# Ledger of designs, part 152: miniprotein binders against q9h3h3

Target 1, 235 residues: q9h3h3
Amino acid sequence: EDGFTAEHLAAEAMAADMDPWLVFDARTTPATELDAWLAKYPPSQVTRYGDPGSPNSEPVGWIAVYGQGYSPNSGDVQGLQAAWEALQTSGRPITPGTLRQLAITHHVLSGKWLMHLAPGFKLDHAWAGIARAVVEGQLQVAKVSPRAKEGGRQVICVYTDDFTDRLGVLEADSAIRAAGIKCLLTYKPDVYTYLGIYRANRWHLCPTLYESRFQLGGSARGSRVLDRANNVELT
Below, E stands for the ipSAE of ESMFold2; O stands for the ipSAE of OpenDDE; V2 stands for 0.75 times the mean of E and O plus 0.25 times the DockQ between their complexes.

## First folded at step 13 (miniprotein)

Design gB1 (at its last look DockQ between E and O 0.83; V2 from the best seeds 0.76)
Fold by ESMFold2, look of step 13:
Structure gB1 (fold): chain B 235 residues (1-235), chain A 103 residues (1-103)
Amino acid sequence: as target 1 above (235 residues)
Amino acid sequence: GSRELRKEVRELILKAWLLVFKAMELADKGDVSEAIQVLREAADLFQEAAKLAQKAGDPELAIKALEMAAWVLEYIARLLERQGKPDEAKQAKERAEQIKEKE
């Protein structure tokens, strides 16, 4: 979740986007090389700024894995932002429905499941499981933040290509759980990030669309997913 | 040292992004003139970061910082058009294009 100073976390993510990424690209790299790559670049040891003694000598913004089907498409972000600005002066009510329609119109449909983990073996193990799921085709693309500050949590982002496709979002949740991930997951459409919409805003928009909590029982998906906007359980 | 300069570049970039998000919040509240003022500061910080990135031997980051400065100026132009100030919007767009050409 976007807990401590959501605007600061968003700004850190935007700054990280501008630095080089360490990428395993399944479209061009044999899957048999994945385990060696994971061992070379564990997220608990890769440093944001290339500190002495880390595996990277230069700054790294993100560590990422691209699946064989990954086709990058951010959509019409500039048109989305312009339309958003025009909408705010139009006098029309701003609701989750109007935001959804803007995202559809401008093809800014991607979103992500987020998990926050402390640095260490648990983080590196979770990342390895996610990375394998991407290379094996159960997930399309994921990234993890590098180590920036001692004791600070790091984030794994698992992307889906269409937040309006609820089934696809739930399938990604199930694939994350099948990789052995048991922590809280939150889902945030990228449209909220591009418009700078945080937890507290004057329209009462909720940028976290879904929450997934691991179930201890025998659920087929291994999780309980809540639609935050409607307070409705989806699984 | 050079590593210290690279860290300072990233601190400027982070500050610039914080100002961008502050300006978005101000514009959302209807404080468009103040949002524009804050965005001009953000654009200046991105340009400053680009200059420092070049000194630090990071030309790829310098290019990206200039691209963000141009994007901020285009955002300013859109806000100025919304205020009915097309001459000022044109100036901001022209500045953005000049920055893109220097990449």
Scores: ipSAE 0.719, ipTM 0.892, lowest interface PAE 0.7, mean pLDDT 87
Fold by OpenDDE base, look of step 13:
Structure gB1 (fold): chain B 235 residues (1-235), chain A 103 residues (1-103)
Amino acid sequence: as target 1 above (235 residues)
Amino acid sequence: GSRELRKEVRELILKAWLLVFKAMELADKGDVSEAIQVLREAADLFQEAAKLAQKAGDPELAIKALEMAAWVLEYIARLLERQGKPDEAKQAKERAEQIKEKE
């Protein structure tokens, strides 16, 4: 797709996590200030390194919105990684079920819906819809990548607390669709990122658990969600 | 100036992460010795980034870079244990702790 390997995108994401974030926190900031904040920091104009003429003078890793119910919990990532190394050494078969059990055991359960959009009005409009849904309590937390390279796509991430809760994952898809987003969505657990499970891994594990396609005139959800691990439609 | 140093810090951090992911792929392929070498280079880049971040007046980024250097050394230790090199693994862990004590 965008010429960057999955590894390059992951490295850029990890580097971005180390830089300051532009955050709207609905727990401390009135919802009435959201529109002014969105107008001040449109994702298509915020630059990764604080380029001249951008709304930000300093580097920005992510633009994020935190909902009223947001509580950051990363679980035991170090214990997860140690258990993963031990499992690899054991020579036991590694399956999606194995990863699910590791994630549960170490409480590393977060996952995200991902959408990739070109910089511009469509991105900023999509982000505004998601940010509003977070502030209104339909979603818990979302982030968007700033503009890094000319012509590069930006990613919006919408998080759920538990990738093993299929209903919660589907509810988040419905909220994203209700916000007016019609593009392809992919759902990825964070545990796959922490374990370095990317495309073409030796275990043939798909890092995408779910795919959502917009559907006109379909179910009340406005989307068709595919379980990619089992190749089964859920909606 | 400070802006140029800040750019250099970020370039080093990005390079270090690229090396980490390369090393993870190598380790997955069974090239554990090569993975360890690549991770050592990544740890050095994070440490260099931390030094430059301090010079640039960004102590928060310096701390984060040191934390990542320590994490990489702990990963090296796990890979050395997998290779049956417990003494070298211990040395890598000790180096990781020495970095954390300086934070």
Scores: ipSAE 0.773, ipTM 0.937, lowest interface PAE 0.4, mean pLDDT 89
ESMFold2 (binder alone), look of step 13: mean pLDDT 86; pTM 0.862
ESMFold2, look of step 16: ipSAE 0.696; ipTM 0.884
ESMFold2 (binder alone), look of step 16: mean pLDDT 87; pTM 0.870
OpenDDE base, look of step 16: ipSAE 0.763; ipTM 0.937

Design gB2 (at its last fold request DockQ between E and O 0.81; V2 from the best seeds 0.78)
Fold by ESMFold2, fold request of step 17:
Structure gB2 (fold): chain B 235 residues (1-235), chain A 103 residues (1-103)
Amino acid sequence: as target 1 above (235 residues)
Amino acid sequence: GSRELKREVRELILKAWLLVFKAMELADKGDVSEAIQVLREAADLFQEAAKLAQKAGDPELAIKALEMAAWVLEYIARLLERQGKPDEAKQAKERAEQIKEKE
């Protein structure tokens, strides 16, 4: 009766943000402990609400790995939201350029590559590869959703610190592919999330900035990356 | 029992977030008065969730729920100021501050 919507998925993510996270923090935990931690908390078996028989007895919002150099900085989110609200009442047109400038002005520059996988070995293997890439310094921070009650697909989020730095975003895609991940990836700047802008928005903005598809073609090329706003291949 | 209470807390929090996003959509469409009414319900749900989280033995979640309730009231205040209703905005800000002081 309650179908999935972009708003419902966003609300679930915000609620998950408020519960405890299972974190491997390379800033305080030796890298040699990572494999044991991954074996204890596979994302296909960690449950959102602490189901009987799962490795967690209490609710878990996210499973996360922080790299050695991770320094959290969400930027001026409240100032961003206030400026957005003022812009909407001003009568000025809303374009991708105006959102980009708001994000720059308020230093809300983070974004994330997203992948969706069904629970099971493939999900756990993909997460382990991402977690190792974070601890080894090829990626900075990643998280994965725990298993939901109905066993639907789970999401891995791999963060970058500046969505306007196209080369940095593409380098993160390359690091994800080097970890052996071949599924579809989509890239979303956090500014869209903080402003509640989804696929079905009245400005017809595209919250997915990039789309990455794995491409066989020798060792020189692992991804075909499309700029979704302009429908232009970047690679 | 305690397990049922913990489930109820998370259901209230999810419902509150759904209302927040609904209100953002309404405000985006120019339905600001309706957005404010939806946000008042969301703030009430976050406060109810905080009370239940305390009863469930989860004071960290209770604090986060109160912080979100205060954030919602500050959002309401910003919308009211943009509507030219500064007295109502002041009352929403005062309520947000009262919620933060309960911590």
Scores: ipSAE 0.752, ipTM 0.905, lowest interface PAE 0.6, mean pLDDT 87
Fold by OpenDDE base, look of step 13:
Structure gB2 (fold): chain B 235 residues (1-235), chain A 103 residues (1-103)
Amino acid sequence: as target 1 above (235 residues)
Amino acid sequence: GSRELKREVRELILKAWLLVFKAMELADKGDVSEAIQVLREAADLFQEAAKLAQKAGDPELAIKALEMAAWVLEYIARLLERQGKPDEAKQAKERAEQIKEKE
């Protein structure tokens, strides 16, 4: 996959979180303005650093859409990190169950479906579908990375409030599929990012909990969802 | 100009985050001493980024960079405690608080 290590992508994401976001907030902006906003800020044209000729003159970290029911809650990330350090020092076995309990205890429960797309019409069309689903209340919040490098893929993140709520995670997958998205989706809890759990970690923890593959003529959901931790199909 | 400074700030921030993630990997491998050294460099880069952000007329980014520097110092303190160095951990915490007071 694109020559950036998981660490480099994570560093770029953290750096992007520090910059201003282009936000459409459905709580304060009429839904009728969405199409004009999407036309003004197509993700394939918005540049990370505000390059000449881009729709943005200043740096942009993310392009985001907030739904009517969106409420930001990050939980106790500092307490989570302290508990994680204590757990590592204890020498106790670390499992996906251990991370789940830490996340619950510190209320760090957010997770996201991820899709990677090349810049261009397909990305902008996928983003428009997701943005509409958020504004219509089928999804709560989504963001897309701006164009950073020539030929680099952009990521769309669709959030859910609780990665431990399997039904909520599956409902979000269904809404993404209903928006016309057919690419591979991976689901990652934010707690794994906060704890630095990436590919090839010493505990052999998979940072991806779920994988969704589009299926023609299958179940009403239009996808097959795999639990990667247990290697079990959920749909 | 201001545009060039703004770019330099972002390059420093990105480098600092790359060092943070490298340090986390080192700490996970048990190379805690090397992780602490890498985190010290990351904290310095965030502080430099904050100074340049102020010069560039971006005080909000300067504050965020200082917050990250403080967070890195708190992480250093936790790693020093794990090494059985409570006095050095205390010094790292005190430095983190001094940064927060300047925000």
Scores: ipSAE 0.801, ipTM 0.942, lowest interface PAE 0.4, mean pLDDT 89
ESMFold2, look of step 13: ipSAE 0.742; ipTM 0.897
ESMFold2 (binder alone), look of step 13: mean pLDDT 87; pTM 0.868
ESMFold2, look of step 16: ipSAE 0.721; ipTM 0.895
ESMFold2 (binder alone), look of step 16: mean pLDDT 87; pTM 0.869
OpenDDE base, look of step 16: ipSAE 0.791; ipTM 0.942
ESMFold2, fold request of step 17: ipSAE 0.708, 0.737; ipTM 0.888, 0.899
ESMFold2 (binder alone), fold request of step 17: mean pLDDT 87, 87, 87; pTM 0.869, 0.871, 0.863
OpenDDE base, fold request of step 17: ipSAE 0.791, 0.785, 0.784; ipTM 0.941, 0.939, 0.939

Design gB3 (at its last look DockQ between E and O 0.89; V2 from the best seeds 0.78)
Fold by OpenDDE base, look of step 13:
Structure gB3 (fold): chain B 235 residues (1-235), chain A 103 residues (1-103)
Amino acid sequence: as target 1 above (235 residues)
Amino acid sequence: GSRELKREVRELILKAWLLVFKAMDLADKGDVSEAIQVLREAADLFQEAAKLAQKAGDPELAIRALEMAAWVLEYIARLLERQGKPDEAKQAKERAEQIKEKE
């Protein structure tokens, strides 16, 4: 949709991970400072390279908010990659179940809800809602991409600790909806990114495990969540 | 000046990542030899980015770029092992360790 291949978006994300982040850490910063921080660094105005007139003078990879319960755990990514290469060499069939087992074995269990929004008031408002939900303990951690190109969409990522915990994934969706977000959400495990499963692949593995659509007047969750692997509605 | 160098570093890093993902696609298709060649170019770009980052006064970014160069070399080693080239794989691993010792 944005004219960039999945590979270009992935490369931009990896390059962004190497740059400094603008972080609000609720573990060390009072919640009362959140509104001032959001006003200082609105995602629609923060630029990827620190353009003249932007709130940031230096390059920024991501804008992030850490909740009080946030604990970074990346697991054994190197062991995961080695096991993946061995599996490919074995010629054994590779399924979503195989990837789930690899992820569990190597403790690479993080995943994220993704939303893509155009720069502007709607993005900044959505981010403010998510940031508040993180600081209030409804979500653990979230990040948003800075403004990179004119007209380019920005992505908000809301993380969960375990993509295999369906209830935790659904609770995060509910919290996002409660924050007033009505756009399409897609859930992706980080293990798929580490293994390069973000494009069309020979195993036909979909990198999106779940899709959430906003629903008016429906369930208490305010969304309909689809399991993309099984094509089954969960809500 | 320093700002231009900082931009150039980031352009090199982005190019290196694009090559990594291209190589991963090639490897998935079974073009392992071409994947290794593309990954060698990516490792060189990360090393160049590290040198420029040092010149730009960003030693932290230089370290991160070297870490990525080492990671790419380790990936090359795994692909060489898959090709039945253990001696070349060992050389790639040794190069990766030499980069880590300089961090």
Scores: ipSAE 0.771, ipTM 0.936, lowest interface PAE 0.4, mean pLDDT 89
Fold by ESMFold2, look of step 13:
Structure gB3 (fold): chain B 235 residues (1-235), chain A 103 residues (1-103)
Amino acid sequence: as target 1 above (235 residues)
Amino acid sequence: GSRELKREVRELILKAWLLVFKAMDLADKGDVSEAIQVLREAADLFQEAAKLAQKAGDPELAIRALEMAAWVLEYIARLLERQGKPDEAKQAKERAEQIKEKE
């Protein structure tokens, strides 16, 4: 851990949430302005802290695109966190099913497909494709991390509104692939994020619910999606 | 000057989040008293970050840091209730409310 641990990467993401974001909001901005915005703020060049020569002069936590139908709703996060604590003292087993029920009860249902790419043309091209898909209505909302001073891979997050709606999650995967994305995708419900579950833990919980791999074996732009909890292919 | 303060604010915020995750792990292992001790440090770091953010001309970050400090104090209160210390839990909740009013 002569770099970033999973815990350190999670802490960096939480800190980034607290800084200003660069946002293209399709609800208030014409779609014809998207290409100019993408050219001005490529994620490989937008720096976390506003380095000299960057497109941004001030710190940026995230670069984001909001679709026409985007409606912010994190649900009852404080109630979720309190119930999580009560559950830990109750003596009841902690399982993926228990976390699913907490998420349903407190309406913390969002989740995200994640992809990790090195800074450069491939990252910027992938982000541009995702951003267009959001503005065109195939995806709801996405964000990408800026370039970090330490270097390393950046992350694109593509949100869905209900991780329990498997059809909706798979439709988002298909839209990502239709944008030309061929890399590995992993899906994480936001409930794990709000409870700080990013690592190996005593309950053996895995925050990655699905993996999506681009299919090379004859499916045009298709995906092979694996349910990590049940070790079952969904496609 | 101001750029150095902005960097220092982000360092404090990162340290505070690392302490929060450390405290969650301690609480998961049953080391609740140690978790509370670590969380008190995290709350102090968020408040220091808010103070420095104000000095650096970033009042929006200062508000968000105070919101996180209040959240940490509410978490401390819940852990104190688990330990059967309701008077101390009430004090932590009252401190959290004082921070929220300052926003």
Scores: ipSAE 0.711, ipTM 0.888, lowest interface PAE 0.8, mean pLDDT 87
ESMFold2 (binder alone), look of step 13: mean pLDDT 88; pTM 0.875
ESMFold2, look of step 16: ipSAE 0.709; ipTM 0.888
ESMFold2 (binder alone), look of step 16: mean pLDDT 87; pTM 0.869
OpenDDE base, look of step 16: ipSAE 0.763; ipTM 0.935

Design gB4 (at its last look DockQ between E and O 0.76; V2 from the best seeds 0.75)
Fold by OpenDDE base, look of step 13:
Structure gB4 (fold): chain B 235 residues (1-235), chain A 103 residues (1-103)
Amino acid sequence: as target 1 above (235 residues)
Amino acid sequence: GSRELRKEVRELILKAWLLVFKAMELSDKGDVSEAIQVLREAADLFQEAAKLAQKAGDPELAIKALEMAAWVLEYIARLLERQGKPDEAKQAKERAEQIKEKE
């Protein structure tokens, strides 16, 4: 959609992970400072490379908010990658179930809801809602990409600890909707990124496990969540 | 100046990651030999980025770039093992360890 291949977006994300982050950590910073921090670093104005006139003078990879219950756990990514290479060599069939088992075995269970928004007031407002939900303990951790190119969309990522916990994934969707976000959401496990399953692949594995669409007047969740692997509605 | 060097470092890192993802695609298609060649180029770019980052006064980014170079070399080693080239795989692992010792 944005003229960039999935590979370019993935490469930009990996390069961004190497640069410094602007972080609000609710474990060490009072919640009362959040509004001032959001006003200082609106995502639509923070630039990827610290452009003149931006709130940041230095490069920023991500803007992030950590909740009080946030604990970083990456699992055994190296072991996961080795097991994946061995599996490919074995010629065994690879399914979403296979990837789930690999993820469980190596404790690489994190996943994220993704939303893409154009730079501007709507993005900054959406981010402020998510950041508040994280600080209030409704969400654990979120990040947003800084402004990179003129007219380029920015991505907000809202993490969950376990992509195999369907209830936790659905609770995060509900919290995002409660924050006033009405755009399309897609859920992706991090294990798929680590294994290069983010594009069309020979196993026809969809990198998106869930899709959430906003629904007016519907269920208490305010969204309709589709399991993309099974083509089944969960809500 | 330092700003130009910092930009160049980031351009090299981005190019290196693009090559990594290209290599993953090639490997998925069964073009393992071409994937290894592309990954060697990626490892070289990360090492170059590390040298430039050090010159630019960004030692933290230099370390991260070296870590990625080592990771790419370990990935090459896994692909070489898959090709039945254990001696070449060992050499790639040894190079990865030599990079980590310099961090």
Scores: ipSAE 0.778, ipTM 0.938, lowest interface PAE 0.4, mean pLDDT 89
Fold by ESMFold2, look of step 13:
Structure gB4 (fold): chain B 235 residues (1-235), chain A 103 residues (1-103)
Amino acid sequence: as target 1 above (235 residues)
Amino acid sequence: GSRELRKEVRELILKAWLLVFKAMELSDKGDVSEAIQVLREAADLFQEAAKLAQKAGDPELAIKALEMAAWVLEYIARLLERQGKPDEAKQAKERAEQIKEKE
């Protein structure tokens, strides 16, 4: 049941990637325009298909903010996929270290912190905080899904450029918490998405690398981060 | 109307992606022949979505759907090479290039 849900969410994300995005690009747009843009396109009111009465008349796949220092790096995704397919026939063990090395070799190093929120003021407020953190330079790039199903949760993705850089991933978590986010965060490297590894599998690979929980009394930066693979607290 | 057609296009695209992920799962299990069969269906759905997107007045989505169909055919070609079928792999690559030219 949960496998169907994870597969369906992954497919929805891939389909959304193919539609137009609503983008605030700090590299070409003055920061003073951000508040007006946020007010025009709250994620709880932007609709996936451009429903009547929404601020968008056309379908929207994602709402995104690009920071001033954002430098896109897609990596060698096709080479990664081909190498993965070849590796499966080699007889060599497939481990989390194997996936890490493939990602390094093919320069597919991006990953993202994820949070899921119901439509409404809480979602819009969280998104506005994240968007400001991106424009102010504490985060590089973030996106949020539009409203596709009444009552359904939406996702905010906050990207980092190198999942192997643990310090950078933890600094992004800290910046998210500084923006006032208190919900559960999970971190997924993009390499798992491109290889279709999104839940239980025969190699016991876990696509969620880190889990972050807000705790006032437990961490100097307001979060407790767990390395899921090693069951080790990092904070 | 066009709004309903645009939603139908996106439902076809979603189904095509579900088949792609299913094929990845089948390939991971070693069921490569079945994965190729599922990928052929996904490529067909992307092409169907492209035709419907054009009818719905969304030529940009039609182009992206054809690009995904071509990508699926290239994926099929890699799996056929893995099965030791290089002639069939070459045919799949040629079909992918034909789709890209018509974009």
Scores: ipSAE 0.725, ipTM 0.891, lowest interface PAE 0.7, mean pLDDT 87
ESMFold2 (binder alone), look of step 13: mean pLDDT 87; pTM 0.867

Design gB5 (at its last look DockQ between E and O 0.84; V2 from the best seeds 0.74)
Fold by OpenDDE base, look of step 13:
Order: C-alpha cells, then sequence, then structure tokens
Structure gB5 (fold): chain B 235 residues (1-235), chain A 103 residues (1-103)
C-alpha cells in the first residue's frame, strides 16, 4: 500500500465525496455511448483538481458508472452512529457479529471490492472492463478515483448491495475477474468506514472481510476468496 | 483568483477530515478530551471552508461544508455527554442547529 495511512486515504475519500462526480448513468444514457464516455474521461487522465490539459476543467471527486438496477440506499447512518456510541459506552464486547447486527438493524449493508492500480493503460483498461460489466448488468455500481498526485495509485470500488450476502459478494468477484482484472481485491463493508473502523483499531477488528486472489487454472471463478474474519477459503 | 480560492477550500476540507479521523482514533484510545479539542478544530476548518467556498462562487460546496461542521459539532456533543458535561454538550448541539438553520 502507498505510504499513506488508512486515515489519509479515508480523509481523501470523504473529501472526494464532497466534490462533483463524473457519472455515466445507464438508466438514462444509452449503453452505446459508454465507449465514447470512457474515451473522453479515462481515469488516468482525469485530474482530482481539474489541472490544465486534463479532460476536466473543474474538480472531480469520483468517476462513476451506475447500472440499470442501481438504487442509492445509504440506510440510517445517523441511527447507526448513535447505536455505536451507546454500545461503546456500555462496555459490552464488540465483535464482527456485533457490527453485522448493527448494520442489519440500521440497513447500512453496502460493501465494496477495492483494487489499487497505478495510473496508466492498465488502470484505464481495468476501468473500461468494470464499466462495461456495470452497464451490462453484471455489476450494480462502480467508481474510480481520479488522478491526484504524481505516482499515486488510483482505487476502483465495485459495490454490492449487501455485505452479509456472501453469494452476492462472490458473484461480484466473479464478474470482476470475468472483466479481466487479475490484481488483488479486498472487500470492505461501508459500515466499518462510517464507524471509523480502520487499521489498528482498539477492538482488533479487521476492516477487510474478504480477500480475492487471481488463480490461473483454478475454479470456474478464476479466483481464490479468503474470509479474513474466519481465515477460511470460500472457493 | 477563484481557482486559488477553490484549491484553498479543498485543502481546508481535507485537513478537517484528517482531524476528524485523528479525533476518532483519540476517542477510541480513551483520550476523549483531546478528541473533543481536535474535533473543535475540524468544525472550525469546515466553517472556514464554507466561507471561502461562498467567496469562490461555489454555494453547493459551502452548504456541504456547513453540513459537515454541524455533524462534527453533534459528535462533540455526544462525547461531552459521555464525559458528564451536559451543559457543554447542549451548547455544542445548539451551535450545530444554528448552522443547519443557515443552510
Amino acid sequence: as target 1 above (235 residues)
Amino acid sequence: GSRELRKEVRELILKAWLLVFKAMELADKGDVSEAIQVLREAADLFQEAAKLAQKAGDPELAIKALEMAAWVLEMIARLLERQGKPDEAKQAKERAEQIKEKE
């Protein structure tokens, strides 16, 4: 991982969420326009602050693609945070099961596969594959960070609606692999971000639920998925 | 110019978020008093960012920055309640409400 702490990456993500997004919405835009949009806004060239000579003149927080079935639902994040504070005050033990139950209770169930790639052709190609999979309905929604710093990695996030649905999480991994992605993937629930559960937290909770490694000649999925909480292979 | 102001706004927002995450880490370690102090600084940075965003002609970003300032103040209020400081918590909450009324 780049020498940025998990906190710096989280702060950059939160700051990026406040800026405008470049969005391709498959619900309102014909799929035939995707290739032209990808050519106009390659992630390796789109700059975070709208640098001179970039495809964007204004700041961009994220580049995103919304699938036909995409429905934004963030759940009750405020209720989640209040319940989390009450739980901390109670002195009760906090486990991954506790967080899962909080997420279910407050309907904060979204999660994402993450991949980090250097700027360039490989990133743009990976993004084009993911964007196509979203428009074709194999994935619901994805976003990629614009180019921020020289030599800095860009992140692609591929979302699933429910981190507790193991099959849905595995199907998304399969779709990512089918799009030609061979890098390491990590899966993180959004609830962990909302609760400030990152690396080296006091409860020793791993913010990564799943890890996917590409495997040549392996299972039909083309990947090996590890449950990090239980240290068990799922594939 | 407006471009320089827009850059400054984003730098302030990023700093504010870094402080929020630092405060969360401090609170997790039990350093609640220090966490509250860091969150106050974060709230001030979001408010400053909002003022600069308005000057830069970006009212949407100004509103978002104010929303984050209010959110941070509500977090301060909750931490103050945990410390047994209900009067200070009430003041933080009232300040958050005053920000929301201006949005």
Scores: ipSAE 0.760, ipTM 0.934, lowest interface PAE 0.5, mean pLDDT 89
Fold by ESMFold2, look of step 13:
Structure gB5 (fold): chain B 235 residues (1-235), chain A 103 residues (1-103)
Amino acid sequence: as target 1 above (235 residues)
Amino acid sequence: GSRELRKEVRELILKAWLLVFKAMELADKGDVSEAIQVLREAADLFQEAAKLAQKAGDPELAIKALEMAAWVLEMIARLLERQGKPDEAKQAKERAEQIKEKE
């Protein structure tokens, strides 16, 4: 999450994108097969490079579940990158508002809730809950990183279609909490990833749009959500 | 063996991506000439990874690595155009097209 770690994590994610993925696709696979698939490929056991004794014999970049309504559309990423480069030399101010407008103009609206968990039962249980929520239609698309060498923390990414749709983002947070997840969640629009914008950038843009913290004491949502860009609580 | 060679390919790819992100940071700080030099190294690493992936029996990874090399060269071309170096930008674009044709 810091500047140095964020760059290494981004590079590892890009390299992982280039390897094969293990996918449960609800559009082509009956929901009754999900539990067997989850048991075969627990994220704490699936290895990044296909280590001996792993359920996978070849490298795996990501483990993913696609919901029935999944329709992949990254938007006009190349046009976004070109427009961003032009904006940087235009003399116009670069603000969260201008970046938001670029994302809208180029239809790069997706974003994701992120959670980091150590390998083991807690990770596998969390992933199973998320995967079921995707297949049942409460969430759209999710992925989890495989076990890396040394057993460092793994990441679950839960996607939403439109980071400007605040209600949709909050509904995804609620569905994640309903799956029993209590750890810190952070929300990052994909536009920041495609433009390589990290927390320590010269424009002081905040790539983490929301933070969600589990709220004890019986809230109807079970979360307290902070809008990091505007420093306000959305409750 | 082939497992060791495939691991080497992935190490090259990771290093190439680290260089890409380093170059983006350099360009953000105004060090555009250094960013271009780092991007040239990244493109070379992607091409090296593609050659090794082919030898390791992974032609799909080889194709993806060539696509990334071409993408990096196109980014170099855009940066060179903004520096007022259109002849060098044209060379980078031509190399990117040559890589795409080999795919």
Scores: ipSAE 0.643, ipTM 0.875, lowest interface PAE 0.9, mean pLDDT 86
ESMFold2 (binder alone), look of step 13: mean pLDDT 87; pTM 0.862

